# VH-VL binders against UPF0292 protein AF_0905: the designs that were tried, part 39

Target 1, 124 residues: UPF0292 protein AF_0905, of Archaeoglobus fulgidus (o29357)
Amino acid sequence: MEDYKPFFEAIDELKEKSENGWVVVVEGKKDVRSLRAIGVSGEIVVFTGYASTADTLKDRKVIILTDSDAKGMEIEKGLVEALKTYGKIPDVEIKRKIFSNVRKEISKVEEISAFYEKISGIEL
Short names: E, the ipSAE of ESMFold2; O, the ipSAE of OpenDDE; V2, 0.75 times the mean of E and O plus 0.25 times the DockQ between their complexes.

## First folded at step 17 (VH-VL; framework fv_cosibelimab)

Design x2 (from b7 with heavy chain D105E; at its last look DockQ between E and O 0.93; V2 from the best seeds 0.88)
Fold by OpenDDE, look of step 17:
Formats: structure tokens, sequence, C-alpha cells
Structure x2 (fold): chain C 124 residues (1-124), chain A 121 residues (1-121), chain B 112 residues (1-112)
């Protein structure tokens, strides 16, 4: 079995930052539901375009949590560039930590809640 | 209102190059992507490539690698497609299309009017 | 890398239901959402289905999409066929290995 400790630590970090005013950017509504289900309680913004999304977040601390696939990486890269125009450096490490040891099981943010519940019953 | 307006019809000789423009309006140009699709007479749609204006990277269909160049000018909200070493088989209507984002996916939600490129000796 | 295969043509009478298939050659049809485009003669294509079964605003509910994993195919179904539905229809999907898009060969729908 995989060591899920890094996954849970990353989720805890996500929840902590979210509670402390960090905005989490995701790709879609299913992602929002998934993160809410595991206890992410702060503001979550759904991507609506690179520049427009960045503009709404130009004065915020931002976590980018897109899918760990080609499309998600593309959106992440574009958002990073867009936010850079405002001198903003988003957190892209939480995403890396979340998916780093679970890539064989999940790659989409919408899958996090179900996966979390499954492994919680096993590891916790 | 979102609009993509392409440059006019072209007549080219074999071996020459053509550069088609696509001016976008009605939205923030750097929000989305631009794809280029061509259609030979009586044939289907063929994807050529796309560009991500916000950081300027382009991706191409393998068939056109080395022969097509797609660029974007954010200051004018205009995308370009340049095709070199033209052949008679390149005779087609060339479309630009916006890749818009909905739900959790991209699709071609707006299209240019098309540009006829005729390659003949 | 994959291809999308469609029938060359289909025909049906007004008021009837027609289905156009789109079969993926490799990978799973469910790996990426399928889009459907309608192209009337002399016009640019327009979207009728995205995300396998979602309709953009303005597209009538006569148009519906589905996927069948067992046959690795997607289908566009048009019920209550109207003369204005006569057009070419193209399926489309994203190829992550290509970082780009793949179109089906297109299907010509004739309303009899």
Amino acid sequence: as target 1 above (124 residues)
Amino acid sequence: EVQLVQSGAEVKKPGSSVKVSCKASGYTFSDYHISWVRQAPGQGLEWMGRIIPIYGEAYYAQKFQGRVTITADESTSTAYMELSSLRSEDTAVYYCAREGYYGKEWYFDYWGQGTLVTVSS
Amino acid sequence: NFMLTQPHSVSESPGKTVTISCTRSSGSIADDYVKWYQQRPGSAPTTVIYEDNQRPSGVPDRFSGSIDSSSNSASLTISGLKTEDEADYYCQSYDSSLYGWVFGGGTKLTVL
C-alpha cells in the first residue's frame, strides 16, 4: 500500500490556508463540491479564463488546484502567467503535494473527496 | 458580442506562403485559446494547431509540423496562421475558432467566417 | 493518438429520430469529453453538444449526446427531425498526447 501521510498533510495544509483567507482556484463546480466535502471552507473560485480569473484574484493569496493532467497543467501555467502581471505568485505546491503520491489512483480534483473517504477508513 | 473576423481570400502559387489573420473582439483575448481548422472543398474539418495567447505557446498537428506557424498579438487581439511551401492540396477554407471554457472543458464556441486560400499554378 | 470514425451519411424523414455515431480507435471514449458540431452549407460550424451531452444556449433539446464505453463510441441523437437540421455533423475530442484536437470525418445528414 502507498504511504498516504503526505496526501493527508497536504490536505491539512490546504484546509488551514483556506481558513486563513487563501483563495483556491479550481477548474469546475465538481471540484468545488469535492473540496467542500473534505472540509475546505474558505473561498473557492472556478476558472473562467486566464486574465479574468487573475484579475479577480490580483489582491488575494491564491492556491491553484487544477487537475493533475495535461489540461490542468495548461490552466495552471496560464493562471500563473496571468497572476504574474499583477506581481502575484500563487501557491502551486499544494497541488503537487496532493497528487505526488496518489497519481495512480486519482488525477482530478473532483476525485479527492471519494479518495479521501476511502483511505481515511484504511489509514486513520 | 464575441466575434472573430478573418482576413480576405488569398490566391497563391505553389511554393509560396500565406498568412491569415483572425481578429477577436467582444471578450478578453488572453482569457482563452485560438485554434485553426481547415476544410478542403467537399472534405471534413481538419485541426491544424492552436495557440495560448496568455503565454504564447503554440501546438500543431503532426501533419503540419515545420510548415505552419501560429502566433498571437495580444495588443491587437489578433491571431495569425502562416502556412509555407504551399501545395495545391492546401486549397481550402481556413477557420479560426475560439476555444472557450465551460463547465470543466474547452470547446470551439465561436468561429471566424473562414478564409479561402486557393493554391494554383 | 487516435482517430474518430463517423458514418459518411445518414438520412431520415422529418419528425423522425436519427442517430450519428462516433467511434474512437484507441484509448477510451470516456478519457475526454466529446463535442459535436453542426455545419450547414456555406457556413462555419456551430456547437450543438459539449461535455458528451450538454447543449449550449440556443440549441434545442431535440439534440442529445451520449457515450457507450462498450463500443468506445459517442452518439449524437436528433429527435423530431426538421428540415433545418440538414447539415454536416462532426464529433471532436481532445488528444492529450497531441496537445490538440481530433475531428471525426463528418456525417452528412439529409432530411428526406
Scores: ipSAE 0.905, ipTM 0.949, lowest interface PAE 0.5, mean pLDDT 96
Fold by ESMFold2, look of step 17:
Structure x2 (fold): chain C 124 residues (1-124), chain A 121 residues (1-121), chain B 112 residues (1-112)
Amino acid sequence: as target 1 above (124 residues)
Amino acid sequence: EVQLVQSGAEVKKPGSSVKVSCKASGYTFSDYHISWVRQAPGQGLEWMGRIIPIYGEAYYAQKFQGRVTITADESTSTAYMELSSLRSEDTAVYYCAREGYYGKEWYFDYWGQGTLVTVSS
Amino acid sequence: NFMLTQPHSVSESPGKTVTISCTRSSGSIADDYVKWYQQRPGSAPTTVIYEDNQRPSGVPDRFSGSIDSSSNSASLTISGLKTEDEADYYCQSYDSSLYGWVFGGGTKLTVL
């Protein structure tokens, strides 16, 4: 009885932007694997530090997809600030849309693929 | 090489304040965080607070809220910890530590040498 | 607001294995990664374990970490114990409610 339509719509938006040159920033390699498993096909970058990560992304369109917890928010906020130095505004809303109705079940990007498989019935 | 160099030892009177500096080098200062930890003689490590220099916000342990101020100056790659209303129980070695990022985890990967603060009548 | 509890001291002979426990008082030990720090007398601490069971470069593989959710604890295990391992050991975890860190009380390891 859970309505997961917003979750799937957000995943579709993520995949579309990834295919159209947006770079997704994640916290770790397990997050990369999770996103690949659900079909995110574009470039994914793993966070290594605020200024250093922003420097590699200064001429790109960026989606910040860190975990939906306190530490993930710290990274998001710092990356937003670092990218602002280059006049870039990253997308931070796709993360909100992904987790908004499912944060009782998952809060980490690495959990997305297993959750997606569970609620869709599609083996990934 | 990464280094955190702290200011020298201080002797303070009760009721005064102390400000300890932590000069970072060998990395991009705004990449990571800085925590402050103290250790009273013969005692364990006690986390005091942290700062995220890229956006300048600090967070404090409840015990120190209202008495400690942690700041950072990106232009000099220096963090500061100021503790006010000193009392004898504040006699300790005060460390700064870098919160480095590895895997999917922040941890204290480099520490300053420590600054002894002695609070004495 | 949780605490991390460690034994005050542990002792073992060179070549043997020692385990230092770190028990979380409330919430789950698995909610946040556990780190372990080694501190020799007169020195600043250094990291020996992060992310529950990962070693920073340069830390010998005889140091290992583990999590036991049933006892709500983490453990640092040092095998092939050497006299240079004599030090204080601290566990640490993040507390999201504080946006900050919690240290265990520390364990003095004596190698006899």
Scores: ipSAE 0.815, ipTM 0.905, lowest interface PAE 0.6, mean pLDDT 93
ESMFold2 (binder alone), look of step 17: mean pLDDT 92; pTM 0.934

Design x3 (from b7 with heavy chain E99Q; at its last look DockQ between E and O 0.90; V2 from the best seeds 0.87)
Fold by OpenDDE, look of step 17:
Structure x3 (fold): chain C 124 residues (1-124), chain A 121 residues (1-121), chain B 112 residues (1-112)
Amino acid sequence: as target 1 above (124 residues)
Amino acid sequence: EVQLVQSGAEVKKPGSSVKVSCKASGYTFSDYHISWVRQAPGQGLEWMGRIIPIYGEAYYAQKFQGRVTITADESTSTAYMELSSLRSEDTAVYYCARQGYYGKDWYFDYWGQGTLVTVSS
Amino acid sequence: NFMLTQPHSVSESPGKTVTISCTRSSGSIADDYVKWYQQRPGSAPTTVIYEDNQRPSGVPDRFSGSIDSSSNSASLTISGLKTEDEADYYCQSYDSSLYGWVFGGGTKLTVL
């Protein structure tokens, strides 16, 4: 059985920052639903292009939470570069913390809610 | 209106190089990717490579690695594909295509008009 | 890496339904979303299906996509076939191991 403590701590951090005005950027609507289901209540923005997404977030504190796969990493990298043009440094560590110990179970943000529910019944 | 306008037809000798341009308009160039796809006469679509303009990295099909170079100029919203050591088998229509993002998926949503490259002695 | 295999050709009369298959040689067809492109003679390809079963604006609902994990294949179905549907159709998927795209061999659809 995996140690899910880091996962839950990362989720709590995500929720706390979200409640404090941080904007979470995700890849798609399924991701939004998943994060809402676990209690992320702040603003969530769906990726619509590197520069355009960055422009909408140039004056915000940003968390990038893309999928933990090749495509997700690519989108993350591009968003980081785009936001950099505005002197913005997004939080990319929450994503790392979320997926660091659960890579064998899930890799997509849309999978977080179901996984959260499953392990909550086991560990909590 | 999104448009990709490619350079004109080329006639090349074997062993030479060709560089095809693709000028994008109607959207923010750095929002999406650009791919190059070729199609030999009577054949199917063949992906050659892609570039991510926002940070300038390119990826190539294994078949063309070492022989193809894809670049992008954000200041002119133009992507380029250069193919060297041309062979008769490289005779084809070369397309640039934008990779747009919808839902949670990338797909080639806009295409250039194609550039015929003829390689012959 | 993987290949996508399509039938070389299919044909059917107007008003009928046709299905074009796209089989992935390795990995799972569900690992990445499948796209379908239509190419009419003398024209560049256009998208008819993305994200396995979504239609871009302007594509009629006669076009639909599906995935069959048991056969590791995707399918493009065209109902109420029209003469204007005569074209080549290509499936496409992303190969993360190659950081690149893979096209099927294409299927020539003839409307009889």
Scores: ipSAE 0.902, ipTM 0.948, lowest interface PAE 0.5, mean pLDDT 96
Fold by ESMFold2, look of step 17:
Structure x3 (fold): chain C 124 residues (1-124), chain A 121 residues (1-121), chain B 112 residues (1-112)
Amino acid sequence: as target 1 above (124 residues)
Amino acid sequence: EVQLVQSGAEVKKPGSSVKVSCKASGYTFSDYHISWVRQAPGQGLEWMGRIIPIYGEAYYAQKFQGRVTITADESTSTAYMELSSLRSEDTAVYYCARQGYYGKDWYFDYWGQGTLVTVSS
Amino acid sequence: NFMLTQPHSVSESPGKTVTISCTRSSGSIADDYVKWYQQRPGSAPTTVIYEDNQRPSGVPDRFSGSIDSSSNSASLTISGLKTEDEADYYCQSYDSSLYGWVFGGGTKLTVL
């Protein structure tokens, strides 16, 4: 039996922070839809470029939720570096928690809602 | 208006080095990546390497590892490619290209005009 | 380290449809998005397809892209061919093992 409890706990943490003013940064519009489907209700921003995205977020608490693949890690690294110039340290740990136990099954944020539905039995 | 303007054509002797510049304008330089691509006369496109200006790291095609150096200067919005130990087979047009981000994909959305480097004795 | 293989040349008459293939030698064509570039004589390349099947602004909808996982390939399809479509076409994909980009060998399209 796969233990998906850490996955659900990470999703709950994401939703809680989103409700409490943390802004989630994703790679694209399908990622936004996936997160909305599982109940992430706060502000979600789509990456448009390292410095420009960081500038729009310089006064906010930020969660970086890019894909768990090579290109998503590059975007994460660049956003961390860009936000550092404003003295900001974004949360990158929620992404790690979400994907660490399910990486063999999904690696993209846009896959989260379908996967959530599959393993929970809850239609979204 | 996004624009990439490259330095002028160069004639080089075998064994020397060349450094081509690529000045970007019309966008925030540290938003995107810059790649270098060459094209020998009558041949296809060959990716040489790229730089990610926001954190200054460059990555190179294996063929050019050890001969190419790619750098960026944020203060002048300029990327550079230096190729050393030139041989006649390095005669080509050298392009810089911006890796723009659209939807969820990176692609080379703007290209410089190209810089002809001729290697001959 | 994979290669992208394209036919060396293709030709077709104006008004007809042509398809240019791009076959990945190892790993899956679906591992990264495929891009297609058009290069007219004497000019720098321009993008006609990104994200497998998306067109940049200004690219006519007669240009389309597709992926065939069974043959491990991508295709560029140009319908309603015009003489101005005569160009070299290159597919491109990312190789995460090299942190770099791979171009196909290119296809010369002749409209005759």
Scores: ipSAE 0.834, ipTM 0.908, lowest interface PAE 0.5, mean pLDDT 94
ESMFold2 (binder alone), look of step 17: mean pLDDT 93; pTM 0.948

Design x4 (from b7 with heavy chain Y102H; at its last look DockQ between E and O 0.93; V2 from the best seeds 0.89)
Fold by ESMFold2, look of step 17:
Structure x4 (fold): chain C 124 residues (1-124), chain A 121 residues (1-121), chain B 112 residues (1-112)
Amino acid sequence: as target 1 above (124 residues)
Amino acid sequence: EVQLVQSGAEVKKPGSSVKVSCKASGYTFSDYHISWVRQAPGQGLEWMGRIIPIYGEAYYAQKFQGRVTITADESTSTAYMELSSLRSEDTAVYYCAREGYHGKDWYFDYWGQGTLVTVSS
Amino acid sequence: NFMLTQPHSVSESPGKTVTISCTRSSGSIADDYVKWYQQRPGSAPTTVIYEDNQRPSGVPDRFSGSIDSSSNSASLTISGLKTEDEADYYCQSYDSSLYGWVFGGGTKLTVL
């Protein structure tokens, strides 16, 4: 059995920040559904473009949770740059914590809920 | 509303370079990416490279690495593609295309009109 | 570093259905979304399918896309063929190892 404690701790941190007003940015609607299924209850925003998304988030605390692959990294980098113009530093570390120990098994945010159910034994 | 307008046709000698411009309008330039694609007469589409204007990085197809430079100027909403050491097989129509984001996918949703570059002695 | 292979040409009569294949040479066709572009003579390409099987606004529902993982291919299907569908069609996918795009070789569709 792999040690998934860091994964669950990162998910708990994500849920806690979401409950405390942090806005989570994802790539698409399937990602929103996945995060809702594991209990992320706060605001989730879907990426629509670097400057446009950053403008809607300029006064918020932001977690960037894009896929752990090349395209997800491109979106993350561009959003970090766009938010920087408003003096905002988004959290990019929760994504690292979530995927660092499970990258061989999943790389997409939309896969999190099914994976969570599989390794926890908890029906979602 | 969204438009990509490219610079005019060019006739170039072998060994020279060409720089094609692509002026974007009707959207926030730093929202999306720009790709460059060429098409030789009677041939298919060939991806050359792309730029992500929000942070200014460009990526190139292996075939063009070292000969192509892609840049963007956010203040004028204009992308540029420069191809050096021109050869006769570089005769083609050169397109810019916007990489728009829809659903969870990037695709070339708007294209420039194309710029014919003819390389002849 | 993969290629997308399409038939060079296909033809079919008005009102009938045609399918254009797009086979990926290495890695999985499912690793990234497939796009399809239509290029009429003398014009820049336009998108008819993105995200494997989604249509941009204004594209008729007789255009559809599909993925077949067992043959490592994507397909563009055009039903109810019209003369205006006569064009070149290109598939496209992202290559994450290159941070770049790959086009198929293109398929000339003739409506006879």
Scores: ipSAE 0.841, ipTM 0.921, lowest interface PAE 0.5, mean pLDDT 94
Fold by OpenDDE, look of step 17:
Structure x4 (fold): chain C 124 residues (1-124), chain A 121 residues (1-121), chain B 112 residues (1-112)
Amino acid sequence: as target 1 above (124 residues)
Amino acid sequence: EVQLVQSGAEVKKPGSSVKVSCKASGYTFSDYHISWVRQAPGQGLEWMGRIIPIYGEAYYAQKFQGRVTITADESTSTAYMELSSLRSEDTAVYYCAREGYHGKDWYFDYWGQGTLVTVSS
Amino acid sequence: NFMLTQPHSVSESPGKTVTISCTRSSGSIADDYVKWYQQRPGSAPTTVIYEDNQRPSGVPDRFSGSIDSSSNSASLTISGLKTEDEADYYCQSYDSSLYGWVFGGGTKLTVL
């Protein structure tokens, strides 16, 4: 449990920002379910294209939480570029904090809830 | 409706270069990716490379590294594939395809009509 | 890097069921979603399956996809075979090491 303290802190930060109006962008519906299961309660947007997604979020505080793999990195990079056109700088650090502190036990956002349950002993 | 319209057939000499265009319409060009795939006569599909227009990076199959260049012009919603040092083995139909995002993943949801490139002496 | 291997050809009579396999040479077939494309003679390919088992709009439910981790393969199954199903079929998967796509060799389906 103690070894995963940074992971839980990152999750708490995610939840706090989400509750304070930050929009979380994810790749798919399974990701939404996973984040809801751990208590993320704010608005979550599913990626639908770089420019289109950015346009919908141009006036919002944005957290990009894509998968920690090649495809997820591409989506993150593209979204960052798209949002930049509106002068928007998204939060990409929460993703880093989440996945950097799980020692590659998981790499997909959809896996977060199951992993959370496993390490915390809390049934979600 | 989404459309990818490619340039016309080409006849080239060995050692020359060919540049095929793919004009996209019916969607926001910078939303998705463009891939290039070729098919030699009677053969299967072969991925050549792709480009991510929103930030302009291209990736290539190892077989074509150093010989193929893929670019995109967002102002005209057009992708290009240039293949140099042409050989007879490069004779094929070349397709552009949109990498569209659906659900959780990407797939080639729309294809150009194909461009025949014939390389012969 | 990996390769995707398909049978060269399969054939069956109308109304029957056919299955086309796609075996991944290395890594796990589950590492990335498998796509299936149909190519009729003289035409560009079209998608029949994405995300292992999802059908795009317009693709009949006669088409289905599955994954078998034990054999490290994906399968395209076509039930109630119709003459219009005669085509070449290609599986596809993403190779993160290549930052690109890998196609199977293709399977020619003949409707007898």
Scores: ipSAE 0.907, ipTM 0.951, lowest interface PAE 0.5, mean pLDDT 96
ESMFold2 (binder alone), look of step 17: mean pLDDT 94; pTM 0.953

Design x5 (from b7 with light chain D32E; at its last look DockQ between E and O 0.90; V2 from the best seeds 0.88)
Fold by ESMFold2, look of step 17:
Structure x5 (fold): chain C 124 residues (1-124), chain A 121 residues (1-121), chain B 112 residues (1-112)
Amino acid sequence: as target 1 above (124 residues)
Amino acid sequence: EVQLVQSGAEVKKPGSSVKVSCKASGYTFSDYHISWVRQAPGQGLEWMGRIIPIYGEAYYAQKFQGRVTITADESTSTAYMELSSLRSEDTAVYYCAREGYYGKDWYFDYWGQGTLVTVSS
Amino acid sequence: NFMLTQPHSVSESPGKTVTISCTRSSGSIADEYVKWYQQRPGSAPTTVIYEDNQRPSGVPDRFSGSIDSSSNSASLTISGLKTEDEADYYCQSYDSSLYGWVFGGGTKLTVL
């Protein structure tokens, strides 16, 4: 458990912000299912394009939770740029905290729920 | 209706440059990416590079690094590909393609009509 | 930094089934999604498969895609061949080291 403490703390922070009106942006529907399984209860939006996604989120507090790989970084960077035009700075650090200590095991948001179950022993 | 309309055919001399335009319409230009692909007569498709218009960065195939420049103008919804130091081997049809996003994958969902560039003495 | 290798040509009779292979030279074929493009003579390419095995709207279900990890390859299968399927077919995958794309060499399908 001590090896994965930052992972669990980041998941708890994600869930708390989601409950408090932060919108989570993900790459696809499997990511939504994974986050729901671990208890993320607030609004989750699937990326559909940089400007279009940012326009729907311009009045919201946003967490960008794309995959921890090259394609996920491209989407994150483009969304940050798109939201910047509305004077908004999304949270990109929760993603870093989630993956920084588990990149050898998982890199995709859709993998989070199964990994969480594996290391915690909790059936989801 | 999504469309990518390219500039017309070009005839160029060896050692010169060519710049091909790709005017996008029917969608929000800053939503997606643009790739450039060429095809020499009777040959296969060859990826040249891409641009992400929302932040203006381009990436190139190693073969073309240093000779190709890809840019985008969001205000006109137009992408450009410029190829320098032309050789006869650069005679090809040059395509632009939109990288559309579906499911969790990017793929080339719309292509321009192609621009023939002929390099001759 | 990998290559995708396809057979140069394949032929089959109308109504039959053909499979076109796409073998990745290094790294796993499963690391990145495989796309398949069809190019008829005189036309720009169009997509027939994305996300390994998904069809864009309007592509008939006789087109299917698959991945075989043991041979490190992807396959495009076309059943119930029609003369209109005569075309060149290209596989494509993402190369994360380039932030870019790799095409296979292409396969000419002849329907005789």
Scores: ipSAE 0.846, ipTM 0.922, lowest interface PAE 0.5, mean pLDDT 94
Fold by OpenDDE, look of step 17:
Structure x5 (fold): chain C 124 residues (1-124), chain A 121 residues (1-121), chain B 112 residues (1-112)
Amino acid sequence: as target 1 above (124 residues)
Amino acid sequence: EVQLVQSGAEVKKPGSSVKVSCKASGYTFSDYHISWVRQAPGQGLEWMGRIIPIYGEAYYAQKFQGRVTITADESTSTAYMELSSLRSEDTAVYYCAREGYYGKDWYFDYWGQGTLVTVSS
Amino acid sequence: NFMLTQPHSVSESPGKTVTISCTRSSGSIADEYVKWYQQRPGSAPTTVIYEDNQRPSGVPDRFSGSIDSSSNSASLTISGLKTEDEADYYCQSYDSSLYGWVFGGGTKLTVL
């Protein structure tokens, strides 16, 4: 069976950074619900456009957590470029760590909570 | 108010090129994408390609690969579509459209007025 | 790559309900959200449905969208048909392999 240790470590890192003031950017409201369900408690911002989203986050520590698909990668790339204009370098590694070993099972952030529940046996 | 204003009608000879402009206003140009769609007389909508202004990458329909070039100028909030080696079959109304973001998805929420390009000998 | 197939035309009397189908040739219709556009004669298209079943502001609730995974199709339903609904309707979906968009062939709706 699959080793999910890296997945749980990435989730723990996400939760820790979130609690320490990092802002998590996601694609939609379903993503917010999913992350809340697993215990992400800090500020989560929903994407509304590359430049506009970056402007709201120009003075923040930012984690970009978009879907691990074509559209998600596109949004990530655009946000990185937009934030760069403010000298901001977001964390894009947490996303990589989350999805790196579970790509066959899930690719969307909105799927994280259900997947987490399934593999941990914890009812959320 | 969001607006996309396209350049005027064109009449071209076969083998020539046409470049259509699409000036965007009423929003931050680099927030979203611009797509180009054409419609031949009495025919359906055909996607040609799109550009992501924030980092300047364009993607094209396979049918137009090597013949179409889509660019964007952030300083003027203007997107361009250039189609080369024109044929009579390229006679159509060409639309630019904004790919706006809603919910967790993109859709063409605003359209230009269209530009008629006529290719004839 | 995939294609989206629509009926060429549909017609119905005012006050009735019509349904326009959009069938995806390969992949799952549920893999990407389906959009529907309305195009009246001599005008640019406008969005009536996004995310399979969401309506933009200004679109009446007479318009609704649905998907059917068993038939791999999406449907646009227009209830209480009005003369102003006479138009061409196009479905649309994103093709990740193309990094772009695919339109259906369009359906001409005639209000009798």
Scores: ipSAE 0.912, ipTM 0.951, lowest interface PAE 0.5, mean pLDDT 96
ESMFold2 (binder alone), look of step 17: mean pLDDT 94; pTM 0.950

